VH-VL binders against Monomethylamine corrinoid protein 2 (mtmC2). Designs and how they scored, part 2

Target 1, 218 residues: Monomethylamine corrinoid protein 2 (mtmC2), of Methanosarcina mazei (p58978)
Amino acid sequence: MTNTEIFNKLTNAIVTQDIAGCAKLTQEALDAGISPLDIITKGLSPGMKIIGDKFEAAEIFLPQIMMSGKAMSSAMEILTPELEKTKVEGEEGTGLAITFVAEGDIHDIGHRLVTTMLGANGFDILDLGVDVLNETVIEEAAKRKGQKIILVGSALMTTSMLGQKDLMDRLREENLRDSVKCMFGGAPVSDKWIDEIGADATAENAAEAAKVALNVMK

## First folded at step 6 (VH-VL)

Design Y6 (from S19 with heavy chain N31R R56S Y100S)
Fold by ESMFold2, look of step 7:
Structure Y6 (fold): chain C 218 residues (1-218), chain A 119 residues (1-119), chain B 110 residues (1-110)
Amino acid sequence: as target 1 above (218 residues)
Amino acid sequence: QVQLVESGGGVVQPGRSLRLSCAASGFTFSRYGMHWVRQAPGKGLEWVAVISFSGSFKYSVDSVKGRFTISRDNSKNTLFLQMNSLRAEDTAVYYCARYSDYSGYFDYWGQGTTVTVSS
Amino acid sequence: QSVLTQPPSVSAAPGQKVTISCSGSSSNIGKNYVSWYQQLPGTAPKLLIYDNNKRPSGIPDRFSGSKSGTSTTLGITGLQTGDEADYYCGAWDSSLSAWVFGGGTKLTVL
């Protein structure tokens, strides 16, 4: 069985909400020597993208995306220990990732994955969770001024996009903009939006997010 | 109950200025992004400008950039639109609209104030 | 031409069903939540549908919304003469960094 066949099966297990099958396929992929990162980026994340697109298109509803999220979580339970084996050492090389969802009470799956991938790539993690006000993000960054910090915000909704600009403006107002890097993701976020608000980066998926974050922080 | 009341419309000559106000009540004004949307006589809706809840983010449609400035005073629950260098094509009913932060939609609208730009 | 495309008019008899289409692109309807607005003659717009398919309090279940790909549809059943209005779809456009509305659809109930 080729790696491509394994990745396609993982994608399909997410799309069809096959929780036990997703866990089994994940373990089989590990046993076949496929890296945890490749399992996530080439198998699991494409499935979550398909489900997210269907949810935004009203082809599926909250129960189905929650069940796909459970399939993803079952795979991540297996993968997280393996990801920790590849953790990059060196306080000087990585930094602190402050992760948050501004107003994502129904779209936290991508946030959890991004946070996990950042930790697996050597970042220290401060996960602020969901429904996080910009003031809270500013306070946490200010408390830790002097550390290498990347702020990682997720948004499904255009409400969160407006808040991203406000966050960038407040960072400048508080003289914190040069103290942090800022990365935003989610369905409404584009490269043009990132340029407009003066943020540092965006990424297509959680694994890319970790790689982009590492590059931004070097 | 949520209320939005626009004022400051009128008849003006091209090149002149007007300042529109929108008085808000019945909700915590400072927690909402606010918009201006206009409608020319017999025409559809055109989004004009947005301001974030803190007032730090402002953005407007290209046709009014450099001429119109959206602002807010959260201590007075008031939204503003400063309209400079008015043109005939700015003739419209101007609506103040409340923006829902979660999903991005206009859940409450004022009744509008009419701006007529004519010689 | 508006960024979102709606038919300029639709009509149906009282008691019937009508649908109003709205077509956009991947940078607006395809990526972002859609809302629908009703504008009765001589009045301000009123929110009718949000988050693609949800109704605010006070909107009867005769009104429904759906989204597929880069298109959205407003459905109205049990038409009443009081439904005669202009209907607008709206969404954020990520490429334009602007709110965009369809050109509006005039519903006539005959």
Scores: ipSAE 0.000, ipTM 0.449, lowest interface PAE 14.4, mean pLDDT 82
Fold by OpenDDE, look of step 6:
Structure Y6 (fold): chain C 218 residues (1-218), chain A 119 residues (1-119), chain B 110 residues (1-110)
Amino acid sequence: as target 1 above (218 residues)
Amino acid sequence: QVQLVESGGGVVQPGRSLRLSCAASGFTFSRYGMHWVRQAPGKGLEWVAVISFSGSFKYSVDSVKGRFTISRDNSKNTLFLQMNSLRAEDTAVYYCARYSDYSGYFDYWGQGTTVTVSS
Amino acid sequence: QSVLTQPPSVSAAPGQKVTISCSGSSSNIGKNYVSWYQQLPGTAPKLLIYDNNKRPSGIPDRFSGSKSGTSTTLGITGLQTGDEADYYCGAWDSSLSAWVFGGGTKLTVL
């Protein structure tokens, strides 16, 4: 099986919510000598993008997204240890990524992926977990005032996404907004939303998130 | 079973205040976001406000901003709506509604409490 | 005026099929999940459809939802007298940063 064929199968596994197949293919890809990063960027992430597009087009719904996320998660369970082995030491000054899932939201699949990708790209990671209060985020940012920090928040639900606005407002109120970069992601998150709440960036998937974060931190 | 019971409605004059309550039971109240939705007599539904499960996030429709405040006491399983500077156009049945634990829709509604603002 | 547009009324005989349309924009229905609510006379709204086309437990399969672009449609087959009610579509509007409802449709069973 060619690398391209493997990538296509991985993509399809995500699109069709084939959790078991995705894991199997991921292992096969590794066994074939394909790098974890390539597996993610050329196989898995394209699948998630398709899922996102389908969601936007109202062709699939939240349950399918979640299942695709589970498929991706199954792959990442395999890939994470490998990624950690190949962690690129970030350039001096990449910064600290504080990652979290928004208050009221416990969907951590995307969060975990993003966190992993950020780490793999040289960020120091402070993972606050899921259902994180905005106050907690603010507190952590405040503790590290003066450091190069990017807040990376995820929200899968519209309702949890709304909390991002509150976070941004409170960052401003606490005079922390200028001290941190803010990136948000999730199914309901759009560029328009980012603009509306005054955040710095969004990303469509975990792979993109890492790239965007690097750019934002430059 | 999930139950939401609104109270605190009544007849008030313009400019006065009223506090609505919504008593929740049959579920873990502290794990759910809550909403207020109102319906003027003979009219449609109008969203009023939302509060997150912990109360840390609050958001209201523009027409009530600065006048209405949503809050909650999770220890008492109660949702509140403090309504100040009431106007005639605030006359409505006010419903409390629960968010889905998975999606951002209103899966349970109270029976509503009536607020009438009249001179 | 409601951000989402519904016909003010629809009517049909028992056993027939009716559809209720709800039109919005790219900032609401186009980007967000749609839910439908049934309000029987003198009662509180009840969730009828969520996530565009999903039925909560207890809602019969003769109720259906569909979404296309910036519009959504509620379908009711096998119309019963008990279906006489007001129906509302709803979605989050990203532009307005608010939940928005349709103006409601009164369904009369002839």
Scores: ipSAE 0.013, ipTM 0.543, lowest interface PAE 8.6, mean pLDDT 89

## First folded at step 7 (VH-VL; from Y1 with heavy chain H54S S56D)

Design Z1
Fold by OpenDDE, look of step 9:
Structure Z1 (fold): chain C 218 residues (1-218), chain A 119 residues (1-119), chain B 110 residues (1-110)
Amino acid sequence: as target 1 above (218 residues)
Amino acid sequence: QVQLVESGGGVVQPGRSLRLSCAASGFTFSRYGMHWVRQAPGKGLEWVAVISFSGDYKYSVDSVKGRFTISRDNSKNTLFLQMNSLRAEDTAVYYCARYSDYSGYFDYWGQGTTVTVSS
Amino acid sequence: QSVLTQPPSVSAAPGQKVTISCSGSSSNIGKNYVYWYQQLPGTAPKLLIYDNNKRPSGIPDRFSGSKSGTSTTLGITGLQTGDEADYYCGAWDSSLSAWVFGGGTKLTVL
């Protein structure tokens, strides 16, 4: 099986809530020498994107999203140890990544992946978890004023994404905006959105997020 | 400790309505999806409906669509099932069950409330 | 009828081993994790096994789950009188877009 075929099958496994297949294919991909990053970026993430799009289009419903998430989770259970194995110690001054899922959102698969990737790329990690109030983020940023910090927020739903704008506004109100970098991700997040809310960056996937974060923090 | 307590069951005639409640405690209710599962007398388990943690998204089995509505009040830690146009085949013990996102299973169940639909 | 198929009853003596089978299809057990629930007489179901073979906290290692193809098996060793209950397998069905259960198996401890 070609790598492309494996990726397509992974994508399809996510889209069709084939949890067993997803796990199996993930292992097969690893066994075939495919990097965890490629498995995620070229196989799993595209599937989740499709699921998100279908959900927004009302082509699928809540259970399908839940179970696609479970499929993704099963793959991540396999990949996480591999990702951690390749962890690179960051240079002095890489910074602290404060990661969180927006208020009203508890979808943490992407969040966990991004957090893992950031850590693997040398960031210190403060994981605030899911359904995080903007005020909590503000408080944590305020406590660490003067440190090299990047806020990394995730949102799967459009509604939770709107909280990102609020967060940016609050950062400005509290005179913290200039003391932190802000990166947001999630299916509904676009470059246009980032520009609109005055954030620093977005990324298409967790691997890119880590790279972008490194660049933003330079 | 996680606790789920159903209420609102009773005996009703076909075509009537009932509203079931499930009071949750011992966990952050607003962070969990919730389900209704029913069990007809002497029969097995049948999934009925699911609602997301926020209440924004709902889904139910075909046999109850248009008749049953799942909802929740997170401020009161309560799950609801509005049952309209009840039928004899809806007779069952109704359980509320907690669902952790992406778990795929029901990790905690209430003791159930009995609904009997009979002429 | 139930989407998943279980034997209606099984029995064994205390201390013995018993197995409960659950058969499905490619759209449920074949693709997705299997779960087992224990329902003691007059009580609500309790999660017994998740993700094919994992035990929640508090579930003794006497209980085990295994999956092969489109079938799964619950194993109970060192059978105790307190194990007398109904046991249900469950899974997500990708075709039906629903959580499905077996018909249940009544375990009698002789």
Scores: ipSAE 0.691, ipTM 0.880, lowest interface PAE 0.7, mean pLDDT 93
Fold by ESMFold2, look of step 7:
Structure Z1 (fold): chain C 218 residues (1-218), chain A 119 residues (1-119), chain B 110 residues (1-110)
Amino acid sequence: as target 1 above (218 residues)
Amino acid sequence: QVQLVESGGGVVQPGRSLRLSCAASGFTFSRYGMHWVRQAPGKGLEWVAVISFSGDYKYSVDSVKGRFTISRDNSKNTLFLQMNSLRAEDTAVYYCARYSDYSGYFDYWGQGTTVTVSS
Amino acid sequence: QSVLTQPPSVSAAPGQKVTISCSGSSSNIGKNYVYWYQQLPGTAPKLLIYDNNKRPSGIPDRFSGSKSGTSTTLGITGLQTGDEADYYCGAWDSSLSAWVFGGGTKLTVL
């Protein structure tokens, strides 16, 4: 079986909520010599994008997206130890990544992946979790003024993406904008949107997000 | 530490309404999806409804769709089930249950509240 | 009738081992992780086994789970009178888009 076929099967396992199959395929991909990063970025993450699009289109409902999340989690339980074996250590003082899912968004699966990849690349992690109010992000950033901080926000829904502009505006109002770097990701987020709101970066997937975060913190 | 306490059950005539509450403590309520599961007398467990951690997304099984509404108030750490147009087959003990995001199943349950729909 | 099939009852003497079976299909147990719950008389269900064979904290290792194909089994060793309860298997069913349970197995400690 080709790598492309393996990736397509992984993507389909996520989209169809095939939890046991997803875990099995993940292990088979590792045994075939495919890197944990490629499994995530080329197989698993594309499945979550598809499921998010289907959810927004009302083609699937809450239970299905929750169980796609379980499939992703089962794969990550296998991959996390392997990521620790291949992680690229950050230099001393890489910084603190404050990770969060935007208020009103259901996108916690990509958030977990991004958080894992940031930790694997040497960041200290403060994971604020899900449904995070912009006020909470502001408070945490203000507490740590003077530290090397990157804010890493995730959004799956276009409604939650609009809150990213509000967060950037509030950071400026509180004189915190220059104290932090800001990176936003998720299916609706584009480079043009990042430029428009005055944030620092975006990435197309969780693996790229970690690399981009390291770069903007240098 | 995790505690879920249901209330609001009772005896009601068919066609009437009832509102169940579930008070949560010992965890960050707003980080968890929540479910209602019921158990008819002498029967097994039946999943009824789920609500996302923010409350923005909900789903109910077909047998109660249009009659039952799941909701939550994260500022009060409370889950609700509004039950309208009650039928005899809705007679059951109703449990609230926490959904474990990592495992995808119910890791904590309340003690249950009894709903009896009498003819 | 329950989507997952369990025997209605099992019994064994204190100190012995008992197993409780649960049969499903490719759309539930075959595709998905299985979990087991204990329901002591008059109480809420309590999680015993998750992800086929894992125990949450506080569950002693005399409780075990296994899965093969479309079937799962709960094992209880060192049986105690306090283990008298109803036991339920559960799983996600992808064809029904629902969490499904077995009908329950009443364990009697004789």
Scores: ipSAE 0.284, ipTM 0.672, lowest interface PAE 4.1, mean pLDDT 84

## First folded at step 9 (VH-VL; from Z1 with heavy chain G33A S54H)

Design W6
Fold by ESMFold2, look of step 9:
Structure W6 (fold): chain C 218 residues (1-218), chain A 119 residues (1-119), chain B 110 residues (1-110)
Amino acid sequence: as target 1 above (218 residues)
Amino acid sequence: QVQLVESGGGVVQPGRSLRLSCAASGFTFSRYAMHWVRQAPGKGLEWVAVISFHGDYKYSVDSVKGRFTISRDNSKNTLFLQMNSLRAEDTAVYYCARYSDYSGYFDYWGQGTTVTVSS
Amino acid sequence: QSVLTQPPSVSAAPGQKVTISCSGSSSNIGKNYVYWYQQLPGTAPKLLIYDNNKRPSGIPDRFSGSKSGTSTTLGITGLQTGDEADYYCGAWDSSLSAWVFGGGTKLTVL
């Protein structure tokens, strides 16, 4: 089997909620020498994007996206230990990533993936979870003023994006904006939006998010 | 610890309505998808409906679609099932169930509330 | 008629071992994780086994699960009179896009 064939099978397992098949294919891909990062970025993540797009288009409903999430989680249980083996520790400290989601129903799985990838790339992690108020993010950043910090948030809807703007405004009001880097992701977030609110970066997927975060923290 | 308590069941005639409630305690209610599962007398379990953390997304099985509506009030830690146009086949014990997206299974159930649809 | 098939009843004496079978298809048990629930008389179902063979905290190791192909088995060793209950298997069914359950097995301890 080519790598492309196994990636397509992984993608299809996510899209069809083939939970046991997804875990089996993930292990087979590892056994075949495919890197954990490639399995995630070329097989699994594209499946989650397809499912998310279908959900937004009302082609798929809540139970299917929940079970695709379970398939992803089952694969990540296998991959996370393998990612830890290749973790790169920063020479002077890569920094602390504070990860959070304002609204979590669909994006909680993506949030967990982004958090895992940041940790695998050398960041210390403070995972605030889902349903996180801007006040909480500001409190944690203020407690750690002087530490090398990146705030990593996700949005689900335009309403959540207005919360991103509010967070940036509050960071400026509290004199914390220059103390932290800010990266936001989620389907509606664009480079134009990032520029508009005065944040630092966005990324299209979890592996890219980790690479972008490393670059921003330089 | 975790507790789920259903209420609102009763005996009603076909075509009437009932509203079931499920009071939740001992956990952060807004962090969990919630389900209704029913059990007809002498029969097995049947999944009925699911609602997401914030209530933005819902789904009900085809046999009750258009008649039953699942909803939640996170400020009161309460799950609801509005049941309209009730039929004899809806006669069952109705359970609310907690579903952890992290773990992927129904980990806690209420004691159930009985709905009987009879003339 | 349940999507998952279980025997209607099983029985054994205290201290013995019993197994309860559950048969499904490639779209449910064959592809997906299996769950087992205990329902004591007049009570809600209680989770015994998740993800085929794992136990939640507080479930004693006398309860075990296994899966082979499109079938799953609940094992109970050191049978106690308090184990007398109905037992249900459950799984996600990918073709129906629904959680499905067996019809239940009544365990009698004599």
Scores: ipSAE 0.371, ipTM 0.717, lowest interface PAE 3.4, mean pLDDT 86
Fold by OpenDDE, look of step 9:
Structure W6 (fold): chain C 218 residues (1-218), chain A 119 residues (1-119), chain B 110 residues (1-110)
Amino acid sequence: as target 1 above (218 residues)
Amino acid sequence: QVQLVESGGGVVQPGRSLRLSCAASGFTFSRYAMHWVRQAPGKGLEWVAVISFHGDYKYSVDSVKGRFTISRDNSKNTLFLQMNSLRAEDTAVYYCARYSDYSGYFDYWGQGTTVTVSS
Amino acid sequence: QSVLTQPPSVSAAPGQKVTISCSGSSSNIGKNYVYWYQQLPGTAPKLLIYDNNKRPSGIPDRFSGSKSGTSTTLGITGLQTGDEADYYCGAWDSSLSAWVFGGGTKLTVL
């Protein structure tokens, strides 16, 4: 199979909740010499994007998105060790990435992937996990005022984006906005949205997120 | 220790309503999707419904759609199943089950509560 | 009638090995992870195997799972009297958009 064919199959595996296929294809891709990054960015992530879109369009429902997540997880179990092998030591001053999933959002896979990629690119990681209150994020930012910090929030759902706006507002209210960088990702998140809420950046996928974060932190 | 405790079962006539509860403890309730699974007497397991972290999204099996509603109160660590227009075929032990992102399935089950629908 | 098919019963003597089969289709076992549950008499199901062959904490290595094609098998070695229970396989069915179970297998320890 060509790389393109493998990527398409990975995408389809995610979209159709073919968990076994996803894992198998992931391994096959690795065996074929495809980088973990390419597997994620060109195969798996596009699938999750489609799933997000379909979910927003009410074409699929909670069970499907859950199981697509599981498919993604199965791939990540295979890819994570490979990604760790290529981990780059952070340069002095790379900074701390505080990663989290907005309250109520179920997009944990994206969050984990972004977290992994940030770590692989030299960031210190504080993973707050899923269903994180904005107040918790604020508290963590406050505790580390003066440090080089980037907040990295993930959201799959449009409704979860409202929390991002709230977080930005709260950061301003607490006089923390200028002390942190803010990046948000997820299928519904756009540059326009980032501008609207006054955040610093967004990214289309986890790999890009890491790069963007590095740039933002410079 | 993860614990799920169902309650609210009983004997009701067809067409009546019943509300089941599942009290959760030993874990952060709001970080888990929750399910209802039922088991008719002497029969196998049947998945019934799922609800997301904060109840924003729900999904039920076709056989109970329009009649059963899954909900949750995270402030009380409680899962609910409102059952309306009950039918004889709804007779079962109803289990609440936690969905784990790690296992990707039902990793913990309650003891179940019995619902009997009979004339 | 169950989406997944199990033998209704199996039996063996203590210390022996037993296997419980579960057969499905391309839309469930063929595509997705299989899970096994143990249900002791009068109790709730307990997760026994997840992701085809993984054991949760507390599950002894006497229990094993394997998957091939559209079928899966639960293996129990060193059978104990306490293993007498109903065993259910489960999987996500992408066609039905539902979690499905086998009909259950009653294991009797002779």
Scores: ipSAE 0.777, ipTM 0.948, lowest interface PAE 0.5, mean pLDDT 93

